VHH binders against Type II methyltransferase M.MthZI (mthZIM). Designs and how they scored, part 24

Target 1, 355 residues: Type II methyltransferase M.MthZI (mthZIM), of Methanothermobacter thermautotrophicus (Methanobacterium thermoformicicum) (p29568)
Amino acid sequence: MKTTHRIYFKNSADMNELKDKSINLVVTSPPYPMVEIWDRLFSELNPKIEETLIDEEDGLRSYNLMHEELEKVWHEVDRVTAPGGVVIINIGDATRKIGKKFQLYPNHVRTIDFFFDRGYQVLPFIIWRKQSNKPTKFMGSGMLPPNAYVTHEHEYILIFRKEGPRQFKTEEERKLRRESAYFWEERNQWFSDVWTDLTGVSQRLNHKNLRKRAAAYPFELAYRLINMYSIMGDWVLDPFLGTGTTMIAAACAGRNSIGYELDHNFKDLIESRINETLKLSNEIVMRRINDHIEFIREKNGKYYSENYKFKVTTRQEQDIRLYYPRTYKKIKNNEFEFFYQEVNPKKERQSKLNI
Below, E stands for the ipSAE of ESMFold2; O stands for the ipSAE of OpenDDE; V2 stands for 0.75 times the mean of E and O plus 0.25 times the DockQ between their complexes.

## First folded at step 15 (VHH; framework vhh_7n9e_1)

Design z3 (from u2 with H102W; at its last look DockQ between E and O 0.36; V2 from the best seeds 0.00; counts 0 for: pae O 9.6 > 2, grease 26 > 24.2)
Fold by OpenDDE, look of step 15:
Structure z3 (fold): chain B 355 residues (1-355), chain A 119 residues (1-119)
Amino acid sequence: as target 1 above (355 residues)
Amino acid sequence: DVQLVESGGGLVQAGGSLRLSCAASGFTFSTDWMYWGRQAPGKGREWVSGISGSGEYTAYASSVKGRFTISRDNAKNTLYLQMNNLKPEDTALYYCARGEFWSRYFDYWGQGTQVTVSS
């Protein structure tokens, strides 16, 4: 088994490299409109954004202009997503004071509207609450009404499905689907509508006065989503690749991936991470297996995995196969292949004991 | 609160060297990837170098590879950037940043230290 990963350093508003309906899953986190850390990026895309933000102090206009830029990317996302494909967007709303006006800019609403209007099935989204150790949950005028406001501590994982549930027509596809199953205990955790266990470190942009938390897009978030909404061998797209998290997660999960990144300066960082993926992937798979083993010790599994020689909770788990990349090869500039090995829990445990 | 404080910047002639330091506090330093970035006037922030928590893995932007060396002292919660053979194009505000290896974005940035390389 091998997977292919491609990186395009360009604006994802133009994905001419990708064919229509060629992507099975999109997992991404765009720059959040009206979050200060992204102001420059948006302004570079459209200078009017800077004008409206700084000169006119018109937050609404800026907000709309920023979303217009994102919507160019979403159009391409729509084009390249296959029937039955899923589009997942991690996005946070922005709270910001522009001029003298403080308000929340509802990025999740604007994004939902975009896909909903285009006929996507809006599936239940996940609220991702980042555990902040911040003792104070209040902002604004403190204890005096009415000018205080609620602390915004969550992001949205929006989930859209294109043209209904995915169909698996071939035996090979069905087999891959069975092998791509997740454990019962994982399902219970992952398919919660609220995630509280993923720690995202909010970027405090040291600009003087604005404690603006930039949303971190953690590996685990991408990894879960990929396993939830794709099967091995699928193509995962990230139009906003950034440091390469989605790609790494896809590779770890035995999926192909394509990423777009506007800033070519991330190339070396992404490549560095790719190199480290081998170690990470093994650890992740082993963690999943170990967690399952621990889980099943406490619970009586009704079914048995012949492959891994342990009990599982449901029949659908019996065919689970977990792979990890053993080696990788750079095929071309910005194109990598991973070669996979199936996990052998007995062998892997022995090897760790001897290290 | 996470704090990153950069130091060591200054004016240097082309071909010269500087060593930047970043003092970290408010988090478990030894487990996090740390990065250097820089922002030149009129340009966006760019990634310069990264180092894993253990220091085992390092990465560099192509523009600085072979000239810059990133290191860290976890006992001191300090990140370093040795900059050799500096060029005018290296002139920028240099930032220390925290980032999880598996995070999409850098989490925290310091205030930066100015590096100016004169021709």
Scores: ipSAE 0.011, ipTM 0.279, lowest interface PAE 9.6, mean pLDDT 87
Fold by ESMFold2, look of step 15:
Structure z3 (fold): chain B 355 residues (1-355), chain A 119 residues (1-119)
Amino acid sequence: as target 1 above (355 residues)
Amino acid sequence: DVQLVESGGGLVQAGGSLRLSCAASGFTFSTDWMYWGRQAPGKGREWVSGISGSGEYTAYASSVKGRFTISRDNAKNTLYLQMNNLKPEDTALYYCARGEFWSRYFDYWGQGTQVTVSS
């Protein structure tokens, strides 16, 4: 098994390297309009934005101009997304005072409006209760009504589908779909409309301590979404690649990927993160099996996985196969090919007993 | 509470050296990737360097590679940036950061320490 991963260092408002209808899944998080740390980036994209923020103190106009910049990217996302494809956008609303006027700027509404008006089906989406490490608290009048304000501490994982449910037309595609299934307990955890369970866990195993993961916390978000809304071999796009999280998660899930990143300086960081992840990739992927084994110990599963010799809860779980990227090679023009090995739960369980 | 406190900035002549420190608290330092970023006047924040929790993996922006060295001391919960052969273009507010996030920003930034490189 082999996957391909490409990085384009350019503004994703132009994705001419990608053919129409070539992408199965988009997973991304853009710069958030009206969140202050992004003001400089938006002003560099459109200098009028600095004028409206500072000279005019016009929050509504600033908000609209920032979204117009993002919508250039959303138009390209629409062009490249295949029928039945899924677009997932993690975005937060902004609370902000411009001049003497405080309000919430509803980024999620504007983003939903863009895709809904263009015929996408808006699917049930996820509220990510991210505890901000440094939340901005606007109290207004504090303890005195009616001018006090609620503290805003969540993000939206918006989910859009283009042109109805995806069809799988060949037996080979249907077999790959079955192998890409997830466990019943994962489905129940992952397909919840509120996520609160991300903790940033180090991978450390011994007889005296609880299990922990090493993966960075946004990795888990991308990894879940990729497993939920794609099959092995699919093409995953992130037009705001940043530090490479979506690409790394796609690689660990056996999907191909494409990323766009304006700042070429992230190239070295992305490669270093790939190397670290490859060292840990078997353990990252095996966590899903280890969690299943613990879950099914307390259940009397009705079905059986011959691939891994354990019980499963549903018929749809019988053909699950998991692979981890073992090695990769770097190709010119920022392209990587990853080479895979199937996990071996029998060997991994024996190794844990010897710890 | 997560806290990152930078120190070691100052005024230095071109070609000189500085060593920045970042004292970290409120999280498991040894597990997280740590980063240095900087912000020059009138520009957005830019990424400078990163180091994995174990220290085994490092990365640098192209403009500083070969001149800057990132390191960490997990026993002291401290991140360092050794800056050699400084150039006027390196003048900026330098801050440390932890964690990755989509959208090309990090989970938390310190307040920063000023580095000024005179010609």
Scores: ipSAE 0.361, ipTM 0.773, lowest interface PAE 4.0, mean pLDDT 85
ESMFold2 (binder alone), look of step 15: mean pLDDT 82; pTM 0.831

Design z4 (from u2 with S103G; at its last look DockQ between E and O 0.02; V2 from the best seeds 0.00; counts 0 for: pae O 16.8 > 2, placed apart)
Fold by OpenDDE, look of step 15:
Structure z4 (fold): chain B 355 residues (1-355), chain A 119 residues (1-119)
Amino acid sequence: as target 1 above (355 residues)
Amino acid sequence: DVQLVESGGGLVQAGGSLRLSCAASGFTFSTDWMYWGRQAPGKGREWVSGISGSGEYTAYASSVKGRFTISRDNAKNTLYLQMNNLKPEDTALYYCARGEFHGRYFDYWGQGTQVTVSS
């Protein structure tokens, strides 16, 4: 088994490299409109944004202009997404004071409206609450009403489905689907509408030519979503690749991936992370297996995995196969292949005991 | 009124070069992405290249990458497309667009200039 990963350093408002309906899953986190760290990026896309923000102090106008830029990308996302494909967008609302006016700018609403109006099935989204160690959540005018406001500490994982549930017509596809199953205990955790166990990753980039911050979400977030809404061999797209998190997650999960990044200076960083993917992937797969083994010790599983020689909770788990990339090859500039091996829990345990 | 006027098209042999120009008027040129698109006979409109208002960011269709270069002069309200190593497949009506390209739509485009590449 192998997967292919391609990076295009260009504006994802044009995905001419991709055929219509060729993508099975989109997982991405765009720059958030009205978040200050992205003002420069948006202003480069449309200088009128800077004018409205700085000169006119018109937040609403700026907000609309920024979303117009994102919507160019969403149009391409729509074009390239296959029937039954899923589009997942991690996005946060922005709270910001422009001039003398403080307000929340509802990025998740604008995004939902875009896909809803185009006929997508809006599925239940996930609220991602980042754990804050700060005990005091006071914002606004303090203890006097009515001008105080709620601290905003969550982001949205928006989920859209194109043209109904995906159909699997061939035995090969059905087999891949069965093998791509997740454990019952994972299902219970992942398919919660609120995630509180994932920490935000602040990616401060120490490179003179890179943005100070990348639109990066945690690896685990991308990895979960990919396993939830795709099968092995699928094509995953990230229009805002950034540091390459979605691609790495796809590789770890046995999925192909395509990423777009506007800033070509991220190339070296992404490639560096690809090298680390081999180690990471093995660790992740082993973690999943170990977690399951621990889980099933306490639970009476009704079914049995012949492949891994442990009990499972449901019949649908019996055919689970977990692969990890063992090697990779750079095929050409910005194109990589990963070669996979199936995990062998017995061998892996023995190897750890002998160390 | 928004006006976009393309020029520079013509007949050229394969491997040849052309430089297209687009004169823009009726709007603030420097604040908008500008695009080149093309339409070949019997085909739909396709995106060719885009450039940000400042010119800092450029994008190209895979089919023209490495051969075409987009640029702009905001002082002159002019968009350019340098086309090198032209191929018969590049034969199309080329037009500039002020607005956004959403895979199939331009917000606004000019009349176009014909580029014909002979084998």
Scores: ipSAE 0.000, ipTM 0.195, lowest interface PAE 16.8, mean pLDDT 87
Fold by ESMFold2, look of step 15:
Formats: sequence, C-alpha cells, structure tokens
Structure z4 (fold): chain B 355 residues (1-355), chain A 119 residues (1-119)
Amino acid sequence: as target 1 above (355 residues)
Amino acid sequence: DVQLVESGGGLVQAGGSLRLSCAASGFTFSTDWMYWGRQAPGKGREWVSGISGSGEYTAYASSVKGRFTISRDNAKNTLYLQMNNLKPEDTALYYCARGEFHGRYFDYWGQGTQVTVSS
C-alpha cells in the first residue's frame, strides 16, 4: 500500500493544480476573522482591512472583508470537491471590542451560509470546547446585570456534504469501505456533537486516562475527522496546511493528501514532523487495537474480526484492516510517498509478553 | 490554566548571544511539540523553531537555521532557545507556543520577551 502527499507553497485562493471534483474530503482550519492575532495576516491579503479596523473602527465591514478573503478559498474548495465529498471546517467565532462596541462576530454562520447557499447539505456538526487563556476577557460589567457577557470557550467543527451520500458501486470500493470501518466504541466517542476530551489543558487524570493520547493534540483532531469521513485511498485536502497536521494524519490513516501553504519555511518543520510520525505510527494504530481489546474483553460478543480474530461488537467491524506508514520517500516538487505495513496484533502481543 | 512565561530577552550587540527560556505549566509538557515565534516591529508574526515532545526532532525557519538552537528540559517543563550570532533583523518580541490546528499560529502562547539587537 502506498499514499501520495503533495504540498503547494502558494495562496490557496488559486488551486489550479487540482482538477474539478478530485477531492473526497477537506479538513482545514482557516485564520479566524476578527480574532486579533489574525489581523496582520488578513491586512496583508487585503490592505483595506487594516483601514476598516484601525482608521474606521468598523467591525461589521472588517468582518465582511475578512470573510470575502476566505470565500475565495471556499470557491476553490467547492470546485474541487467530488460529489458525495465532505468539507470539514474548524472555525471559531470571535468576541471582540471595536471602538466602544463589544460583540460576537459569528464566523460559523457566515461559513454555513456560504456552503448552504451552494447546495451543500449541512450535517450535524461538532461543538468543540476549548478553554480560553483569558477567561475573564470581555466580562462586561462582571457581577452586575445586564451588561455582563458569557465566556466564549468553544469552536465549531462544521461538516458539509456535496450532492448527497457518496456511492460505492464497485466491489473494490465496497471492500475498501468495509476495511476502513472504525470500532463501535470509537464511533460512540467520535460521533458526538460535543467534544470535550481534546481540551488541550491539564486535568487531574487517572493513570488509565493518561494512556488515551498517542500523539499531539492537533493530530488527534485531524486523525478522528479523517477516519470518520473518508476511506483508505481517498484524497484529503487542507488549503491552510500550516505545520502539516492534516497531511500527517492522512498519512497515518492511509489516505492521500494535498496541502497549500504560503510560507515555504514550514517545509523543514513538516519534514521533521513526518520523521517523528513514522517512528510513532505503529504505536498510534496499535493503541486503537489495544484499546479495543480492552473494551471488548468482558463483552458477550457474537462477532469476530475476520482478519485478526478478536471480538468485535458489530457485523460492520468484521472486515477492519489497519495499516501504519513504515517509511516514505521524497519525490520532486514537495511530494512524498508513504509505504505501509499491515498490523499484526498476534505478533505484537507476543512481543509484549513478560517472557 | 495553561501558562507560558518567557524570559531571557534583552539588549545585545550584533554578533552576540542570548538564551531564552519558557516555563510551562497547566498541560502535559513532555508529549507535545513546542515552538518559538517572533514578531518584529511593523511585520507579521513569524515561526522560528519547533521541537518534538521527546526533543529528538527539531526544525528551524531558514532565517535562523545554523544560528539558533531549540531545546527542552522535560523534567523542569522548560523550553529554551539559544540564539547565537545575533543580527539586527532578529530584533523582535519572542514568544513560546503550543501547537494548534490553526494555520501558522498557535492556540497557547506567552506574553513574550523582547530581544533587541544593536548594530
């Protein structure tokens, strides 16, 4: 098994390297309009934005201009997404004071509007709780009504589908779909409309809970979404690639990927993260198996994995196959090929015995 | 709460050295990639360096490669940046950061420490 991963160092408002309807899944998180740390970025893209923020102190106009910049990318996302394809956008609303006016700027509404107006089905999406560094910011009058404000500590993982449910017509496609299934207990954890277990802050955890994480916090987010909404061999796009998280997660999940990143300096970082990921990839996948074996240990199950012979909860889990990337090679123009090994749970468990 | 506190900045003549520190708390430091970034006057924010949780893997922006060295001490929950052969172009507010899915910027970062390089 092999996957292909390409990086284009350019503005993703133009993705002319990609053919129409060529992408199965988009997983991305853009710069967030009206969140202050992104002001310089947006102003470099459109200098009028600095004028509206600083000179005019016009929050509504600034918000609209920032979204117009993102919508250039969303137009390209729409063009390249295949029928039945899924577009996932992690975005947060902004709470911000411009001049004397404090308000929330509803980035999620504008983003939903864009795709809904273009015929996408809005699927049940996820509220992702992220605790703020500054929980007292924008408290308003504090303890005195009515001018106090709710603390804003969540983001959205918006989920859109183009042109109805994806069809799997050939036996090869149906086989890959069955092999790409996830475990029952993973489904129950992942397909929740509120995520609180990726908070990114310390909590007092039992020893057993400390073993839940296989990789860095942003990786787990992307890895879940890729497993939830694609099958092995699919093409995953991130138009705001950054440090490479979506590409690395796609590689670990056996999907192909394409990323756009304006800053060529991230090339060194992405390669370094690829090297670390290869050393951890077997551990990441084996944790899924070990967690499942522990989950199913005391269950009275009627179904078994056809490939690995451990119990599974449902008939749909019987054909699961898991692969991990073992090595990669670089090819021209910021392109990587990953090469895979199928897991061998029997051999791996024997190596862990105290004998 | 997540806390990142930078220190070690100051005024240095060109060609000199500084070592920045970042004390981290409120999260599991030893498993996460950590980063340094900087913001020069009148310029946008710039990624500088990153290091894996184990410390085995590092990366650098091209402008600092060969001059800066990132390191970490997981026993002390501390991130470091050794900056050698400093240039006036390195003048900036330096901050440490934790990884996030967002574009090129991070979800947790400190207040920063000022580095000023005189010619």
Scores: ipSAE 0.387, ipTM 0.779, lowest interface PAE 3.7, mean pLDDT 85
ESMFold2 (binder alone), look of step 15: mean pLDDT 82; pTM 0.826

Design z5 (from u2 with H102R S103G R104K; at its last look DockQ between E and O 0.01; V2 from the best seeds 0.00; counts 0 for: pae O 4.9 > 2, placed apart)
Fold by ESMFold2, look of step 15:
Structure z5 (fold): chain B 355 residues (1-355), chain A 119 residues (1-119)
Amino acid sequence: as target 1 above (355 residues)
Amino acid sequence: DVQLVESGGGLVQAGGSLRLSCAASGFTFSTDWMYWGRQAPGKGREWVSGISGSGEYTAYASSVKGRFTISRDNAKNTLYLQMNNLKPEDTALYYCARGEFRGKYFDYWGQGTQVTVSS
């Protein structure tokens, strides 16, 4: 098995390298409008934004202009997304005082409206509970009603689907879909509309050595979403690639990927992160099997996986196969091919025991 | 809470050296990639360097390669940036950071420590 991963160092408002309807899944997190850390970035994209923030103190106009810049990218996302494709956008609202006026700027609403107005199905999405870095920053009058404010401590993982459920027309596609299934207990954990377990604090695992080797928190978020909404061999896009998290998660999940990043300096960082991930890749992927083995020990499962010689809960889990990327090669500027090996639960369990 | 506290900045002549520190708390430091970024006056934040949780993998922006060295001490939950052969272009507020998924680069930032390179 082989996957392809391409990075384009340019503004993703123009993704002319991608043909229409070529992408199966988008997983991204853009700069957040009206969140102060991003003011400079947005103002460099459109100098009027700085004017509206500082000179005019016009929060609504600033908010609208910032979203107009993001919507250039969302238009390209819409063009390249295939029928049945899924678009996942992690975005948070901004609480901010402009001049004398404090308010929440509802980034998630504007983003939902963009895709909903263009015919996407809004799927049940996830409220991601993540504690604020500054929980007392906007308390208002504190203990005195009625001018106190709620602490804003969540983000959204918005999920949109283009043109109805995806169809799988060939035996090869249907086989690959079955092999890409996830375990019953993973579905119950992953498909929750409120997430509190990926908060940027260490996850507790029963196996201390595996925790030391588990992927970093941002990788786990992307890896989960990619497994939930794509199959092996799919094309995953991140128009705001950053440090490469979506791409390395796609690689570990056996998906192809494309990323756009404005800052060419991230090239070295992304490659360094690829190398670390490949060193740990088998263990990262095996985590899912090890967790299943622990889960199913006490559950009276009715079905069986001959591939991995354990019980499973549903018929749909019987054909699960997991692969990890073992090596990669650089094909040309900013393009990588990853090469895979299937996990071996019996051999890996012995290696974990260090026997 | 997640806390990142930078120190070690100051005024230095061109060609000089500084060592920045970042004390981290509120998360499992040893498993996360950590980063240094900087912000020059009137500019957006930019990435400078990154290091894996184990310290085995590093990366640098092209403008600092060969002059800066990132390191970490997982026993002390501390991130370092050794800055040698400093240039006036290195003048910026330097901050440490972790993780991403709230935006283009990272989701947690320290308050920063000012580095000013004269001459």
Scores: ipSAE 0.413, ipTM 0.795, lowest interface PAE 3.7, mean pLDDT 85
Fold by OpenDDE, look of step 15:
Structure z5 (fold): chain B 355 residues (1-355), chain A 119 residues (1-119)
Amino acid sequence: as target 1 above (355 residues)
Amino acid sequence: DVQLVESGGGLVQAGGSLRLSCAASGFTFSTDWMYWGRQAPGKGREWVSGISGSGEYTAYASSVKGRFTISRDNAKNTLYLQMNNLKPEDTALYYCARGEFRGKYFDYWGQGTQVTVSS
């Protein structure tokens, strides 16, 4: 088994490299409108944004213009997403003072409206609450009403489905689907509408020439979503690849991926992370197996996996196969292939017993 | 003050053509997305077409795609809508608008110009 991964360093408002309806899953996090760190990026796309934001101090106008730029990308996302495909967007609302006016700018609402109006099925989204160690949650006028405001500590994982549930017409596809099943205990955790266990990775990019902050969501977030809403062999797209997190997650999950990144300076960083993917992939697969083994010790599973020789909770788990990339090859500039091996739990148990 | 003044509407037979114009003033025209919207009797306002500041990007409602063409002249601060193969269902008050997100968030629009398509 192999997967292919391609990176395009260009504006994802134009995905001419991709055919219509060629993508099975989109997992991405765009720059958030009205978040200050992205002001420059948006202004480069449309100078009017800078003018409205800085010169006119018109937050609403700026907000709308920024979303107009994102819309260009969303149109391409729509074009390239296959029937039954899923679009997942991690996005946060922005709280900001522009001039003398403080308000929340509801990015999740604008995003939902875009896809809803185009006929997508809006599925239940996930609230991702980042654990903030900040002792004081007080914002606004302190202890005096009415001008205080709620501390905003969550982001949204928006989920859209194109043209109904995905159909699997061939036996091969059905087999891949069965093999791509997740454990019962994972399902219970992942399909919660609130995630509190994932920490935001502040990727301080120490490289002088790189944007100080890549809107990078953590690996675990991407990995979960990919396993939840795709099968092995699928094509995953990230229009805002950044540091390459979605691609790495796709590779770890046995999915193909395509990423777009506007800033070519991320090339070296992404490539370096690809190299690290081998180690990461093994670790995460092993973690999943180990977690299951621990779980099933406490629970009486009704079914049995012949492949991995342990009990499982449901019949749908019996055909689970977990692969990890063992090697990779650079095929072309910005194109990589990963070659996979199936995990062997027996070998790994022996190694843990010796520790 | 922002001003948008539409012109070019009228009565036309089905299959006919009209060209609408919108004169803009009171803001930097060349950097803004501009839109055409319409409102038919008894119906809500709907967006028809949009064009980016540079004119590089255009968008159309599905109902008018292939029939209508939006364009602009930034030197003249003017927006245009060429409407071909008009249908009775195109009958509406057409207005020029400054806004974003394909007409969902218009912040300013003109008085409009009436387009009537007879069967």
Scores: ipSAE 0.029, ipTM 0.421, lowest interface PAE 4.9, mean pLDDT 88
ESMFold2 (binder alone), look of step 15: mean pLDDT 83; pTM 0.833

Design z6 (from u2 with H102M S103G; at its last look DockQ between E and O 0.04; V2 from the best seeds 0.00; counts 0 for: pae O 15.3 > 2, placed apart)
Fold by OpenDDE, look of step 15:
Structure z6 (fold): chain B 355 residues (1-355), chain A 119 residues (1-119)
Amino acid sequence: as target 1 above (355 residues)
Amino acid sequence: DVQLVESGGGLVQAGGSLRLSCAASGFTFSTDWMYWGRQAPGKGREWVSGISGSGEYTAYASSVKGRFTISRDNAKNTLYLQMNNLKPEDTALYYCARGEFMGRYFDYWGQGTQVTVSS
């Protein structure tokens, strides 16, 4: 098995490199409108944004202008997404004081409206609550009503499906789907509407000519979503690739990927992470297997995986195959191929015992 | 009509410097990312550097990082590339471009200006 990964360093408002209906899954996190760290980026796209923010102190106008820029990307996302494809957007609302006015800017609502109005099936979204060690959960004007406000500590994982459930017409596709199954215990965890177990990754980039902060989410977030809403061999798209997390997750999961990133300076960083993907992928696959083995020790599985020689909970788990990239090649500038090997739990256990 | 006109190329010795210019017209220059690309003989097009509309953000290929500096004057609708410590491997036709210049897609580019670096 082989997967292909391509990076385009350009504004994803133009994805002319991609054919219509060619993408099976979109997993991305855009810059969040009205979050201060992204003001410059948005202003570079449209100078009116800076004017409205700084000169006019008009938050609503700024908010709308920023979303207009994102919507250009969402139009392309819509174009390139295949029937039955899924679009997943991690986005946070912004709380901000502009001038003398404090308010929440509801980015998740604006995003939902965009896809809903275009006929997407809005699926139940996930609330991602980042664990905060902060003892105090209040913001605003102290203990006197009514001007205090709730601390905002969660983000949204919005999920949209295009034109109904995906259909699998060929035996090969059906086989890949079966092999791409997840364990029962993973399903119970991943398909919760609230995630509290993933920590946010603060990526402070100390690289020259890089933006100080990347729109980055944890590897595990992307990895879960990719396994939940795609099958092996699918094409995953990230219009806001950033440090390359979605691509790495796709590679680890045996999916192809395409990423767009506006800032070319991320190239070396992304490539460096690609080099590390081999080690990471093995660890992730082994973790999944080990977690399952531990789980099934406590629970009597009704079914049996002939491939991995352990019990599973459901019939749909019997054909699970887990692959990890063993090698990779850079094919051309910004294009990589990964070559996969199936995990052998017995062999891996023996190797660990001999160390 | 969109027009990009490059200038400033020439023959230079290794270790020398050149400054390229690109005059842009026919579009809103100040709002668009602009790029320099190059094509060496027998090789494909490669991107060299990019700059955001306001100039706040710049990007460089690894091969030119620390040696080349991209800049722009929006009042003059002009893009610049200062090339220092030039190497023979920098020999190429240099293009000014609007849009992505990664050898896969390009919406518009100029005629190019030849840069030749002698050993």
Scores: ipSAE 0.000, ipTM 0.210, lowest interface PAE 15.3, mean pLDDT 87
Fold by ESMFold2, look of step 15:
Structure z6 (fold): chain B 355 residues (1-355), chain A 119 residues (1-119)
Amino acid sequence: as target 1 above (355 residues)
Amino acid sequence: DVQLVESGGGLVQAGGSLRLSCAASGFTFSTDWMYWGRQAPGKGREWVSGISGSGEYTAYASSVKGRFTISRDNAKNTLYLQMNNLKPEDTALYYCARGEFMGRYFDYWGQGTQVTVSS
């Protein structure tokens, strides 16, 4: 098995390298409007934004202008997304004082409106609780009513679907779908509309390499979403690639990927992270099997994995097949082809299993 | 709370060296990729360097490769940037940053430390 991964170093407001309806899944986190660290980026895209923030102190107009810049990308996302495709946007609202006025700027509402108005189905989406950098920053009057403010502690993982449920028409597609299933206990953990288990805080445990890395929230966030909403061989797009997390997660999940990143200096970082991933990939993928084996030992499982011969809970888990990327080659300057090996749970259980 | 505190900046002549430090708290430092970024006057914030949790993998922006060395001490929860052969265009406010956010890498960041390189 092999997958293809491409990086385009340019503004994703123009994705002319991609054909219409060519993408199965989008997983991305854009710059957040009205969050101060992004002010310079948005002002370089549209100089009027600095004027509205500083000279006019007009928060609403600044918010609208920043979203107009993002919507150029969302239009391209709409164009390239295939029927039945899923668009997932991790975004947070911004709390901010402009002049003398403090308020929340509801980035998630504006983003939902964009896709809803264009006929997307809004699917149940996830509130992701994460640790704040400054949890008391916007307390208002503190202990004195009525001018105190609620602490902002979450982000959104918005989920949109284009043109109804995806269809799988060939036997090859249906086979890949069955092989791409997830375990029953993973389904129960992942398909919750509130995620609190990805805080970015790790604890020391036995086998620190595996469990310590399993708690790294940016990778795990992308990895879950890719496994939840795509099958092996699908094309995953991130128009705001950044440090490469979506591409690395797609590779570990056996999906192809395309990323856009404005800053060409991230090329060296992304390649360095690819090399780290290849060294750790077997551990990352085997974590799912090891966790399942622990889970199923205490359960009355009625079915068996056809490929690995351990118990599973449901008939739908019988054909699960997992691969990890072992090596890659650079096809072109910014294009990689990854080569895979299927996991071997018997060998891994005999050599690595501890408690 | 997640906190990142930069130090070690200052005024230095062209060709000189500085070593920046970033003290980290509020998260498990040893598992995360850590980054340095900088912001020159009148410009946007740009990425400079990154290092894996183990320290085994590093990466650098083209403009600093060969001159800057990123490192970390996981026992002290501290990130470093050794800057050699400094140039006036390296003048900027330098920030350390944490996280692998799916957007740009500015998930958590400090107040910065000023580096000024005189000609």
Scores: ipSAE 0.430, ipTM 0.805, lowest interface PAE 3.5, mean pLDDT 86
ESMFold2 (binder alone), look of step 15: mean pLDDT 83; pTM 0.837

